# Designs tried in a protein design chat: VHH binders against Phosphatase IMPL1, chloroplastic (IMPL1). Part 23

Target 1, 311 residues: Phosphatase IMPL1, chloroplastic (IMPL1), of Arabidopsis thaliana (Mouse-ear cress) (q94f00)
Amino acid sequence: VLSEVSDQTRYPRIGAKTTGTISPAHLLEVVELAAKTGAEVVMEAVNKPRNITYKGLSDLVTDTDKASEAAILEVVKKNFSDHLILGEEGGIIGDSSSDYLWCIDPLDGTTNFAHGYPSFAVSVGVLYRGNPAAASVVEFVGGPMCWNTRTFSATAGGGALCNGQKIHVSKTDAVERALLITGFGYEHDDAWSTNMELFKEFTDVSRGVRRLGAAAVDMCHVALGIAESYWEYRLKPWDMAAGVLIVEEAGGAVTRMDGGKFSVFDRSVLVSNGVLHPKLLERIAPATENLKSKGIDFSLWFKPEDYHTEL
Key: E = the ipSAE of ESMFold2; O = the ipSAE of OpenDDE; V2 = 0.75 times the mean of E and O plus 0.25 times the DockQ between their complexes.

## First folded at step 10 (VHH; framework vhh_8h63_2)

Design w3 (at its last look DockQ between E and O 0.25; V2 from the best seeds 0.00; counts 0 for: pae E 11.7 > 2)
Fold by OpenDDE, look of step 10:
Structure w3 (fold): chain B 311 residues (1-311), chain A 118 residues (1-118)
Amino acid sequence: as target 1 above (311 residues)
Amino acid sequence: ELQLVESGGGLVQAGGSLTVSCAASGFTVSDNYMGWSRQAPGKERELVAGIWSGGSTYYADTVKGRFTISRDNAKNTLYLQMNSLKPEDTAMYYCARGFKSGYPFDYWGQGTQVTVSG
């Protein structure tokens, strides 16, 4: 409780201050339904035989992604026909005049899914004028012959839930006792190299750094209190919109990796249990600033044109 | 076997126009997220434009209103129409396919050089 208060004073909140003309409860209901609907599609596919060929696996992933997103979109459109959508598969759909932007990852952790390795999710977030207002992440857990799901959800100011139960970040206040999480993109560039160094350094000083392969899942694990932090470069809005809200509402902290105020359109994210956030930034921020000094682009990206934001 | 082959690069005067092309083989362009990135000397490679399988597009702020990404499904080819070119647009231009639709790129072409003279 003390850590939550302390964190709120240190870092600006990223959650929406208001949900506009739509009630938080109604937004939450629809995001949960949307994520659930997508997850049902994924569940149907999760037990399908895996073709060992590259093309076979690619097709399965692609088909599942598209089907999941289509199902999610139907739910969103049915309830909010005038809202703007940014989906990983479908891209930008709708009118940019809307204050509401849905950020959808229909299958986060496609490599894990393809291999039947646990730790992938359906992630649905909705922004109000650029700030997360409601979120739901359906995580797939278990593995072959024992697949299950757990559902994370949050509204700005309403707390974070897992399977309907309130969740909180851990109170771990030492890096040496922390389990940390990170992710890597496919491009082996300066950002990748920098993160690899961070991975090495934090592996040395913490209880370990996991590379799980699903950003939404990783953030939810922080919110659940089973990990203390997650960071990654060059995630997309659909990767982060839901997870960052869930972390914040669980009492955690969310910033850019340089310590600045976070937007879902940023190219870096650091989430933590709050208490460890300053300690993590001691290492992460300089590394990130170094990238910036080298001319690496950290400008906002994938923000729909003409979408109104109060960032 | 996957292949991306860029073409159409060259020297153009500032204010001029140029279209670069990317011929794909081994996969269907319209079924994937595709994009153009560029790398200028001494700079990091940057995403210039992307197109989702659904047809929606993304543009970097530096090229909005000037560049247009498109595709010809019949030719399985990706295009980048570049108008009002600036010296700052000088770079090696690469086409790429995302690992999945909307995902970071996992396969790149060899690139085509675009040089804009002032």
Scores: ipSAE 0.161, ipTM 0.648, lowest interface PAE 2.6, mean pLDDT 92
Fold by ESMFold2, look of step 10:
Structure w3 (fold): chain B 311 residues (1-311), chain A 118 residues (1-118)
Amino acid sequence: as target 1 above (311 residues)
Amino acid sequence: ELQLVESGGGLVQAGGSLTVSCAASGFTVSDNYMGWSRQAPGKERELVAGIWSGGSTYYADTVKGRFTISRDNAKNTLYLQMNSLKPEDTAMYYCARGFKSGYPFDYWGQGTQVTVSG
């Protein structure tokens, strides 16, 4: 008897069909070097003194973000002087005629970094004509007195790796046995309220829902197979570009939270091990459609002017 | 020492416009995420607008198309231009400094009152 559940490819792929004129190996080499170089800056900073209220903890975070971004930009520009770059702190730079757009988050999980809570990362993704082509995330783990890192990477069609070892999403096929992850934006609007209700409901029917505070880390945990899904509203391209490719190349599924085809310029994402994706959408998609009916904006954002895409 | 000083609040008629400003000292506005939050009596504080170090902006859905955040780096000053004002915009408006991703804010001004009459 053949099973009618054949694979985890029920949703459109989001990764690029090719890495263009730059080979997958070369693009991967540079994206990993960029992410690791940024992470070296962050590692130097992890033990510096912190004070949220009185010493301007924002200054420590800002200095670290800027230094990490500068280190990442130097690697990218040295290797690809004409590529377009979208950096969270530096905005848009480079040549708009380039097919390549780098989406850089030099410090994902800045609140966690500020507190020394061990869930933050450097996230570097590169798009080819609007679709993820290569990615690397360097995750900080351990915490005070025990800081360490691990490196996730992927190329479109090349699979996903953690510290050089192939990784795959989990095979969990019931929500009741799933560990889930979500996050909440700073804005306490209708999207936030809706996600609080989703959080409440899924906590009742799963092994639990984590709220860890770093989107790229959360997606890498799905890709590693230690969690089954991650969703969040109000994300930006640099939050998502690397993580979504890593999940897809680990065999997972990536959509918008309404179930539609995902673009890195969308405002929300649902990633999962694939098998659970339809079951998660049974609850998540109607909630998302309700938000649209209330006028919540789900149009593309942060897409650079005149950047050519296949989207 | 750090200071954020708001000014420019006041009474305005519905449909009118008002600009509030926030003069900063002790740090560089353009190196930080900066925001405007508002709080009406009995309600939670709401982030209205934000501007990242690189110049990208955020607006709450309730003010999109009506409010504009900006900064003048030479004066180290943050602005909120408020157009098409409604009575529901009545609140104390606070300038704040925060982390790169707008979270959490670590320093707040004393606020300036905006009152929109009908």
Scores: ipSAE 0.000, ipTM 0.361, lowest interface PAE 11.7, mean pLDDT 87
ESMFold2 (binder alone), look of step 10: mean pLDDT 85; pTM 0.851

Design w4 (at its last look DockQ between E and O 0.02; V2 from the best seeds 0.00; counts 0 for: pae E 12.5 > 2, placed apart)
Fold by OpenDDE, look of step 10:
Structure w4 (fold): chain B 311 residues (1-311), chain A 117 residues (1-117)
Amino acid sequence: as target 1 above (311 residues)
Amino acid sequence: ELQLVESGGGLVQAGGSLTVSCAASGFTVSDNYMGWSRQAPGKERELVAGIWSGGSTYYADTVKGRFTISRDNAKNTLYLQMNSLKPEDTAMYYCARGYKGWPFDYWGQGTQVTVSG
């Protein structure tokens, strides 16, 4: 409890201070409905036969992604026709003059989905002037012949829930007792190499580092308290918007990997249970600064033009 | 042919200001990662500041708040405005280009900056 309070004072909060003219409850309701609707689409597809050919699998993933996103968009547009949307598949939709930006990943963990390997998720977050206001992540758990879902949700200042129950980050205060999570992009450049080194180093000093393949799921696991941290370079806003809010509302800490204030438009993210955050940054921050010094771009990206932010 | 030509170096008193320039030819400054590095006698060359094609900037901790990297696209020139100069800032300052990022693949000849205490 003390560690959670201390972490909140140490790192800037990323959640929205207000939800504007829309009540937090209403935003949460629509976010949850949107994520659920997308998840239903994914559930219908999860048990479909998978062609062993590369093209067959690709088509299944693409079709499912598109269908899920379309379903989510319908829910959002039906409730908030004037809101701006940033979707992984559909890109930017709507009026940039809106204070609200929906960040949607209709299928996070496509590789896992393609293989029927748990876990993957539908991730829906909504920002108010650039700060996460509400979030819902529907995680697919189990596997073939036993698929199920777990739903995470949060509002800024309202706490984090899993299946309607309040959740909290772990109290683990030692790296050597921590289970950590990371992810890797497809580009094998300096950032990739740096993260591989971090992976190695933390594997050596912790109980282990998992590479699960779904950013939204990974963050939710931190929020649930079954992992102590997650970090990754070059995630997109739709990958992070929901998960970071859920972690923060669960009592965790969220920063850039250089320790700076996080925006969903950043190219790095570190989330943790809070108490371990400084210890993790002792290694992660210098490594990240080194990348910056080498000319690797860490500027904001995928921020819609003319979208007003109070970051 | 690629070329980087630094200018503007000189002797300045501590607390003073100086702007060094780097005129580029053979490539477009705004399309590349550009930077300033410096090397003091007996020390390794260190990155001082960088600017990405998108306009984002990087500064070493030792110069943050004092130095500003900028570019004039029309002149195809890179600048480093140095304020509140310290004797520790004395070095040869080099302009460099990184095509599509790291590493730097082209360097200027440098311009000497000397800050007297």
Scores: ipSAE 0.006, ipTM 0.320, lowest interface PAE 9.7, mean pLDDT 92
Fold by ESMFold2, look of step 10:
Order: C-alpha cells, then structure tokens, then sequence
Structure w4 (fold): chain B 311 residues (1-311), chain A 117 residues (1-117)
C-alpha cells in the first residue's frame, strides 16, 4: 500500500480565482494591447540621441514615460470605461465600485532607458478584487543598433507565455547552481543596507547575483527559466502586479520576503522557481524580520481606500 | 507645464534664520526626490539638502544641524529652514526635482539669500 507524499515547498497562490464578468481571453487581449501600445511609444524613443544636455535627457525620460502612460490609459478606458486605474502617485482614476484595478508601469527601468541599457519594460497588470487576474510585460532587448521587444503574458489559471509560447521556471534545485537577481531603491535606509548584505552573501554561494535595474524584466527572466529568483524591498503595486502573475503562471513561487502570503500592496517580494524558495527564505526571512524589529514599515501601501479586495 | 517657483529669499544678519519655499506644479513632490541646491558667485551648484519620496533626508556637511528640509504634501510645497546663517551661506538657492528617483533634472529660477556680517 502506497504512502502519501506531500509537496511541502508550495506556497499560497496569489492570482485571482476568477476573472469575474470578463472572460480570461478578453481580459488578456486588452492587457496585452495596452502593454504593446505603451511599448510602441517607448520604441519610438529608444533611438533618440542621449549625448545631449542633462535637461534634454531628463525631458526624454519624463516625456516618454508620460506618453506611454497616456497611450496605455486610452486603451484601458476605451475597452473598460468603469475600471479603476492606480496612478503613479497612488491616485485613483475611474469608478471606485469596480472590481477591476489596473496597475500600470509605463516605463519600468527609467535609468536603463536613459542610458540605452537593454533592461526596461512596459508592465500592465489588472487585479480582480485585489488579486492579479491578467498581465502583460513588453520587454526591450538588444540595445543600441539592435532594439527589439518580446511580450510576456498570463491569465490566472491560464499559464504564462512569451511571444505566444508557453514558458516555465527553471528546475534548478541548489542555490550553488542558481543565477539570482535583486534590485535596490534609491532611499538609503535599513532596508537598503540589509539588501546590500543579502547581495554580498548570495554572491558567494550562488552562480551570481545580477542587479539589472527593472523589476518587471527581472520577474519575467525568472518566469522564462533563465534566472532562478528575484527579490526586492519597497516596490510599489505597479512595479509588481504583472510580473508576479507571470512567475506564478510559469510554475514559480511568490511570497513576501518574510515568507508570508504576497499581495501587490506589500512592500517586499520574493519570486523564484519554487523548489529553491524555502532555501532562499532561510536567509532572507530572518533579515526581513530583523527589519521589522527595527520599526521598518511593511504594512500595505497604495491600496485604494474604497477598492474591494478579497486579499 | 512643469514649474518650480522659489520664494522667501532676502537679506539676513549672520546668526539669523530664514525659510525658503518652493511651490511645485505639474508633478507631485511626494513621489519624487526633491532637493535644494545653491550657487555662490564663481562656484558650481552644490546640493545642500534632499528629501526622498519615502521621507529620508540628506544634508551636505556644511549645513548639517543648521538646515532642515521639509515638505507639505497638501500644498505640494518644499521648504528649507535655514538657521544660524553664515556669510558663506550667501547664494542663489534653487529647488530641484529628480523624477521617479532620477538624478536632478529640473530646477527653478532660484531665490537669493544674502547673509551679512
């Protein structure tokens, strides 16, 4: 008689259980169109000169970011006039009674974009009652003289795709064979210092830790199976909403950096290929608990006050 | 569309205090890295104080303990409180913005602070 074997490494799913009144296919089609439309604005800008005045470079970045956002908003509003949209300043556009909240990053990796370094993206996620329901990320690759894009997408329960082809996280089962990714915010506080220590420590025990500079790209690389994990403190909902669903739908794991159940309104994220998740948490979770003991705020943020969630 | 308008500069005696203000329009101060730079005759601009979107602050060594940067998010306004002023603080003071954590990319026209002996 057979013995029961359970998978003790799985973590709670973060994707929505349903897409509500809008079919998964329809929601995916619009989220993909929105991301691609924003990316066309960014693509028009990638070859503009960068050896120019400091003010001229800053205008290029801000104008591109705003134009991409406007293009994305137009797509969303034309298709779903009553949906709620979370703005960059944490402001709310649309109908507060809507179950759908769009989290939009019109240019993830603005420093990389400014330098022409090929790691930036347009990231569009839509939540149903607080949980990611559909997502698309358009990643810029290649760099000067060779710019191109690829499109990642997912629906809750529908799997993850890149350019229409199914993708899966890697099967790497030891940290010593893993390629890891992290990022750092600009604010130099205890969370920043803690992550510098994590960076140092993981560099010595893995195949390396990359600091690429675009959170949505980092998560898509985990989903594609070319990296094993990504973590960062203090990302905002628009930095994370699309990427986390794409990782989960590619078979990966998504938690807070303390190991708890993730929400896009949390201030930390750890994504991985799943099998490595507990081993990564052995170091990352205690570091995160230490930050809490120092009074670093990890409470939910940027959640619209009247937006209905099921957590 | 984007504007930074400084005010509150003037003549003050050494040891005195002064507050300069910066009214911002076309963007939200609390979502950006904001700062105060100054430029004295014959010198490069110097960042004297900064405030990150999360509220953490930076101060140049020459002003630590004397200057305080703050913001009023309801009024979309940045402040610099300057205490124990010295003649070497005499400069044009500029409000500056770093969009989405970018290095500073925009400055106002400035407000003159003159500290006399």
Amino acid sequence: as target 1 above (311 residues)
Amino acid sequence: ELQLVESGGGLVQAGGSLTVSCAASGFTVSDNYMGWSRQAPGKERELVAGIWSGGSTYYADTVKGRFTISRDNAKNTLYLQMNSLKPEDTAMYYCARGYKGWPFDYWGQGTQVTVSG
Scores: ipSAE 0.000, ipTM 0.316, lowest interface PAE 12.5, mean pLDDT 88
ESMFold2 (binder alone), look of step 10: mean pLDDT 86; pTM 0.861

Design w5 (from q17 with G50Y Y100D Y104W; at its last look DockQ between E and O 0.49; V2 from the best seeds 0.00; counts 0 for: pae E 9.1 > 2)
Fold by ESMFold2, look of step 10:
Structure w5 (fold): chain B 311 residues (1-311), chain A 119 residues (1-119)
Amino acid sequence: as target 1 above (311 residues)
Amino acid sequence: ELQLVESGGGLVQAGGSLTVSCAASGFTVSDNYMGWSRQAPGKERELVAYIWSGGSTYYADTVKGRFTISRDNAKNTLYLQMNSLKPEDTAMYYCARGPDKSGWPFDYWGQGTQVTVSG
């Protein structure tokens, strides 16, 4: 039916087709309130001293992370007492028969937070039957002496917003003009080594590849149109659920790094402005297939038992 | 002073059962995120099962329905009950504490206990 197919629509959409019995506006209101409430906890901590003992710094990070999650959980439970929750710190809580699963990262970018490096966020996404339905990410910007925040949000089919204003991915159509982002885990395994080679190759052919240290922030920067793509292996659902919806609702593309249809429970993600997605996959997909040929497991993970999905 | 000591591994026939255990010292098992991973020869380490401090659990698809993670607060010990064992379950099984907020999900490991499932 279409006379010309956009690159942004070449890949299956990953967002939910409906928000179920909860209206998009109501779900968005709660997801934004949850993320902002967690971010208030984090904001109280951004100016505390960092040049202290290692134990003191570790306690600051841990206390902030747990307090942010507790604040987020209180908002979610107050509004939806029977929803299922998957949190980085608290694990699985709630009714496994719920169609709604909240994926919560109360402090994305903990190393950056510990150093005061301004790339960290609170990330809250809610899935409806396995697909992202609403999302909010509160990003910390500015850094020491000038901390501030901005709030990204989206509902499936409702577009993406930053501080209430509609946002869109960039129109950059050549890799040599693209600013790219990736991330690395702490473990120096085969996936890490493969991604180091991808980093090397893409830095050579683009305007650069950033390794900023916060997955939700990286995806929001793609959605905002200030970067063209982000990829990473081995992220968990709480790292990805919000950011992927925000990118898609900003007109971007979301897949696994092998090019297949993305699920929040997958072990790889590639997001982009869409027009560059096929070109990025020309290199990224074979690298990912090579990892699979070495026996590295890319099957779904961290999906709560008995959580019903339409995946 | 932190230690994780696995035990209970051994040789088992396919279809059989085995329980491996992990005695922890220097911290309280029930206050922490704990898990089991395994590594077969020539393969990467694979998450098998995970238990959050609050008691919720997660299992890899390859073991779901066959393996059960549990803990005993009185003994400060983590367990993995393995039923309906298959030759592909043959691996070194590691007890671990985590999660790490980046990379692999665990940040402290035991020495491992070998489980070998014969055809």
Scores: ipSAE 0.011, ipTM 0.528, lowest interface PAE 9.3, mean pLDDT 88
Fold by OpenDDE, look of step 10:
Structure w5 (fold): chain B 311 residues (1-311), chain A 119 residues (1-119)
Amino acid sequence: as target 1 above (311 residues)
Amino acid sequence: ELQLVESGGGLVQAGGSLTVSCAASGFTVSDNYMGWSRQAPGKERELVAYIWSGGSTYYADTVKGRFTISRDNAKNTLYLQMNSLKPEDTAMYYCARGPDKSGWPFDYWGQGTQVTVSG
């Protein structure tokens, strides 16, 4: 497997330079175990009968989210009792003095899950002083009567893996030959409208733009080389922490949608196979700058108070 | 049927305090994360405060130290205590279940309550 290095001269790496006092191998082991444990909970739930009522579906999603996160938290706390946790469901747990912050999405793609539509994932990332150090994403694939999973994982500087095999981003160097992915929030505001325009524009000039509904999965698809890029506004740290590391370690590029250096606490993200990144930014960056000029907030968010970062 | 109903808005002088409430029905507030957003005239809606089901909270930098999000489980009600109010806090305040959670529908936004801070 040929590994390509991202254009580090153009885009700064977002991965942690070190895993601190914890070995990368140990950190990876725990993050994989945590994601797997959560995924087992989700797997049990995905085969349960779904109530046709809106409330029934909502309850199933909520219960599964909570149960998955609880299972993940148990693994993390058992191994690292002093680490800080930022979970989608449980919020901030632990000591903010820790250099380690776990960003957990116990069920990314809840709408897909609710409908039994692939794909969705369990996403676990761990930051060291604000930079992704290790990540694992368990993607659910297939569908009803044929559910399966594949596991993505990475450590900073250690490469990206899918089911234990090294993966890398595509070498596609033309947008017209690229399959792109994007996501939308539920608020139909200027950011949504802007992204809709980007969606339209890129649909016109590429082989297509997918809207899959799970950020972690989407990024992993870029890392796997089956898509060339993914971008979205207003994702949360737990949505991005794992996926961005996996993409970078697969040889891809990660930035804000204005082309700036990315933090998991940013309100925009663009990942790509690296080669296409400049071309994508030709369109995406101006659109994003326009939002900024209109006063749309792109400041860091959901960063735990007193959590030390080297961003 | 899910419903959120905000109340408590009004006119307050700069430096004053106000508490807005959000009564929820059709679901349990404590089982979900909830948030407050606000929209000022000519501006986009922005997240003000967020409370996880576990009880942890997040605040936008603009309101940190001044606002407090809380809930009363018995009343199934979300609150936003606003202290040291500023004219720039003038906005329609909305409550929502998990205002920025991916995969959750946000069709149960409240109608909002107007907060006006006079300078």
Scores: ipSAE 0.346, ipTM 0.744, lowest interface PAE 1.8, mean pLDDT 91
ESMFold2 (binder alone), look of step 10: mean pLDDT 81; pTM 0.808
ESMFold2, look of step 11: ipSAE 0.011; ipTM 0.532
ESMFold2 (binder alone), look of step 11: mean pLDDT 80; pTM 0.807
OpenDDE, look of step 11: ipSAE 0.334; ipTM 0.719

Design w6 (from q17 with P99T Y100W Y104D P105Y; at its last look DockQ between E and O 0.04; V2 from the best seeds 0.00; counts 0 for: pae E 15.5 > 2, placed apart)
Fold by OpenDDE, look of step 10:
Structure w6 (fold): chain B 311 residues (1-311), chain A 119 residues (1-119)
Amino acid sequence: as target 1 above (311 residues)
Amino acid sequence: ELQLVESGGGLVQAGGSLTVSCAASGFTVSDNYMGWSRQAPGKERELVAGIWSGGSTYYADTVKGRFTISRDNAKNTLYLQMNSLKPEDTAMYYCARGTWKSGDYFDYWGQGTQVTVSG
C-alpha cells in the first residue's frame, strides 16, 4: 500500500533532511528500543491496584512516569552517551553541543493511565539540529483485563509504521466526514477558551471532535488514518516530537495553528491528513492570530540552551 | 493540605535585584516540577521559570540570563533570584506545583507576591 504524500508545496517538511553521522536505521533501532523499554515499565504498573485516595493515585502515576523515563534514559545513554536529552520528568540532561536531542514523554496521558482509560503512550523522538529524525510511540490499547500495545515508528524520509506495517493518513477531503481530535491543558486561560470555541465549532461541522487526553496517541491516530486531524496549544517538545514525525511520514501535514512552519519548540500544533489542512486552518488560524494579537506568547519554548538548530 | 506561600516581593529600581520565595507545605518541592509564573496588568499569566525534580531548569526567553530558579530542599522552599530587573518585569509572581506531568501544567498555586520595578 502506497502512502499518501503530503502537498510539499503548501507546507514545509519538518523532518530532518539528514541524520548526521548516525544512520537512520540505527537511530530508529534505539528509539524503538527506548520506547519499548519504557512501555514495559508502564505495562508492569498498569495492572496495579489504584489507591482510592488522590495521593495514592498520584504516587502511582509519578512513580511509573519516573521509572519509565529512567528506563528510557538508560537505553539512550547506553547507545549515545553524548546526546542531549529533554525528558518530561528529568528535564535537560547531557551535552548541549550535541546535534541530537531526545524528546521523551515516558507516560503521555497520565490521567488516562491513572484511571485505566486506554489512551496513553510512551513517546520517544530524536531531533537532529532541531528537526525530528526518528520517532517511536508505544500506545496502550484495550483497557483493564485486556491491556495491549501497538507501536508506531518513523524515520525522516522512511515512512511511518505501525507494528512494522506501513501506515498512511486518511483521504477524507470533507470536514463534515472527518473525525477530529483536540486536547486541553490544565490552565483555563485565553488559549484554553479559544480552543474550547474551536472545539464547539468543529463539533458542529464535523462527525465529532474527540478529546482523548494523550497528544502522542492522538497524532498516531491521525497517522493511522482513523482520525483526520489533531490540534492543541502549549504542548511541550516531548509531547510532539515523535507524533509529528509519524504523521508527516504517514503523508500528513504538520504546521503551527497559525499555519506557519512548525518546530517542536512551538506552542501550537496542527496535524492533519493533509487534504483537510487548509480547511481546518480557515478557522484555526484566525483564532490563533487573535490570541497573538492579545499578546499571548507563541515564542519558542523549552529549547535547551546552546542547542544548535536548523529550523 | 497543600499550600504554597510566596514572599519577598516589593518595589525595586530598574537594574536592581530581588529574590522571591515560595514556601511549600503538604508536599516535597524537590520531588515535583515547580515553576514561577507572572501576570502583569492586562496580560495573561506566563511561565517565567521552571525546575524539574531532577534539578534541570527552564527559563522564558525574556528572563534568560537574569533570573535563576532554585530550591532549598531542607526548607522545602522554591526561589526565584531576579537580577537586572526591568520595568517590564513588573507583575504578580506566582509559584506553582506542576501536575504529575511536568511542564507548565500546574495544579497548585500560591497567592502571589507583587514585584514592581520602577523605571
Scores: ipSAE 0.118, ipTM 0.600, lowest interface PAE 2.9, mean pLDDT 91
Fold by ESMFold2, look of step 10:
Structure w6 (fold): chain B 311 residues (1-311), chain A 119 residues (1-119)
Amino acid sequence: as target 1 above (311 residues)
Amino acid sequence: ELQLVESGGGLVQAGGSLTVSCAASGFTVSDNYMGWSRQAPGKERELVAGIWSGGSTYYADTVKGRFTISRDNAKNTLYLQMNSLKPEDTAMYYCARGTWKSGDYFDYWGQGTQVTVSG
């Protein structure tokens, strides 16, 4: 090919312009170590008995989630004692004046983990002044009798890797040849209903839509080029911070579902291989605008008040 | 500040009824998966009832048909009506808030209210 694809679009980059006073290599090393250390906790738990009672299963999930978080926090604090930490279980911890905010999901895909279904991950992202600077996701694969992991990582401007090898989004340029991914929350509200309709509509026009159950995994699959897009409403920073940087550094596009500039503190995300992004927005953005007209806004929903950003 | 405050526990004779309640502050009960769990001394914690934001309910087999979970959105309060109580229902009852990522995962707990069933 002698020219760029004419329908490829450029969206504002969401990654940090710099990693600040910490070198990209050093920040990446610590992010990967943190994610892998949390994943060791999850791996130890992966073959424990799955009690069919709701109580036993709830305890296994809760204990594993909290132990993974504690392991991750120990790595971060040992290396960067003054950084701000935001985790699903730990809230906000650390010096509020820090430019660095760690967004940690110590067990993404808890239902899948509970069932032993092989689509869950540990997701660690670090923001510099509100923008993703480095990320790592350790994905669990294989399933019972065959558990393994693979590690995705990225630094802003440094590209994306899986197990140390450079990765890139797909070049698929037609929705009818695309494999798409979405997710649903458990609340059956207007956002949920809207996304059920989007799911239905896209199954009519694509090769299929997957509902795999782990946001960080879904985004890594887009970055790897084995799926073309992922979208979901009502996510939180720890669901998105790592995956969005990995997609962007793999050459993909990241926006809100209304097409606006994405921030990790937004409550909606659309990631794609870039080429398909405008076509996907033709359907997703009007649906999202309809929700906004009903008073449901998915922008800057969850930003810690005392965290300093460029946003 | 997020708080869950249980009340209404006490001593009840076997076959009797009791309602426990959980006042929530700092978040909206109807926007969340909410549950009642119980723990007797030396026993594992047991989720006895749950209610999703849309109103669907869950009950453990040990209490199905006897317990009813409900909420009053105007008062931001969760309830557990317990009928036909048995001595094995004796436990500390905890109100809990779930994350919307998992129906059985809880991230906030109250201090609990004691229910003691004689007989």
Scores: ipSAE 0.000, ipTM 0.139, lowest interface PAE 15.5, mean pLDDT 85
ESMFold2 (binder alone), look of step 10: mean pLDDT 83; pTM 0.839

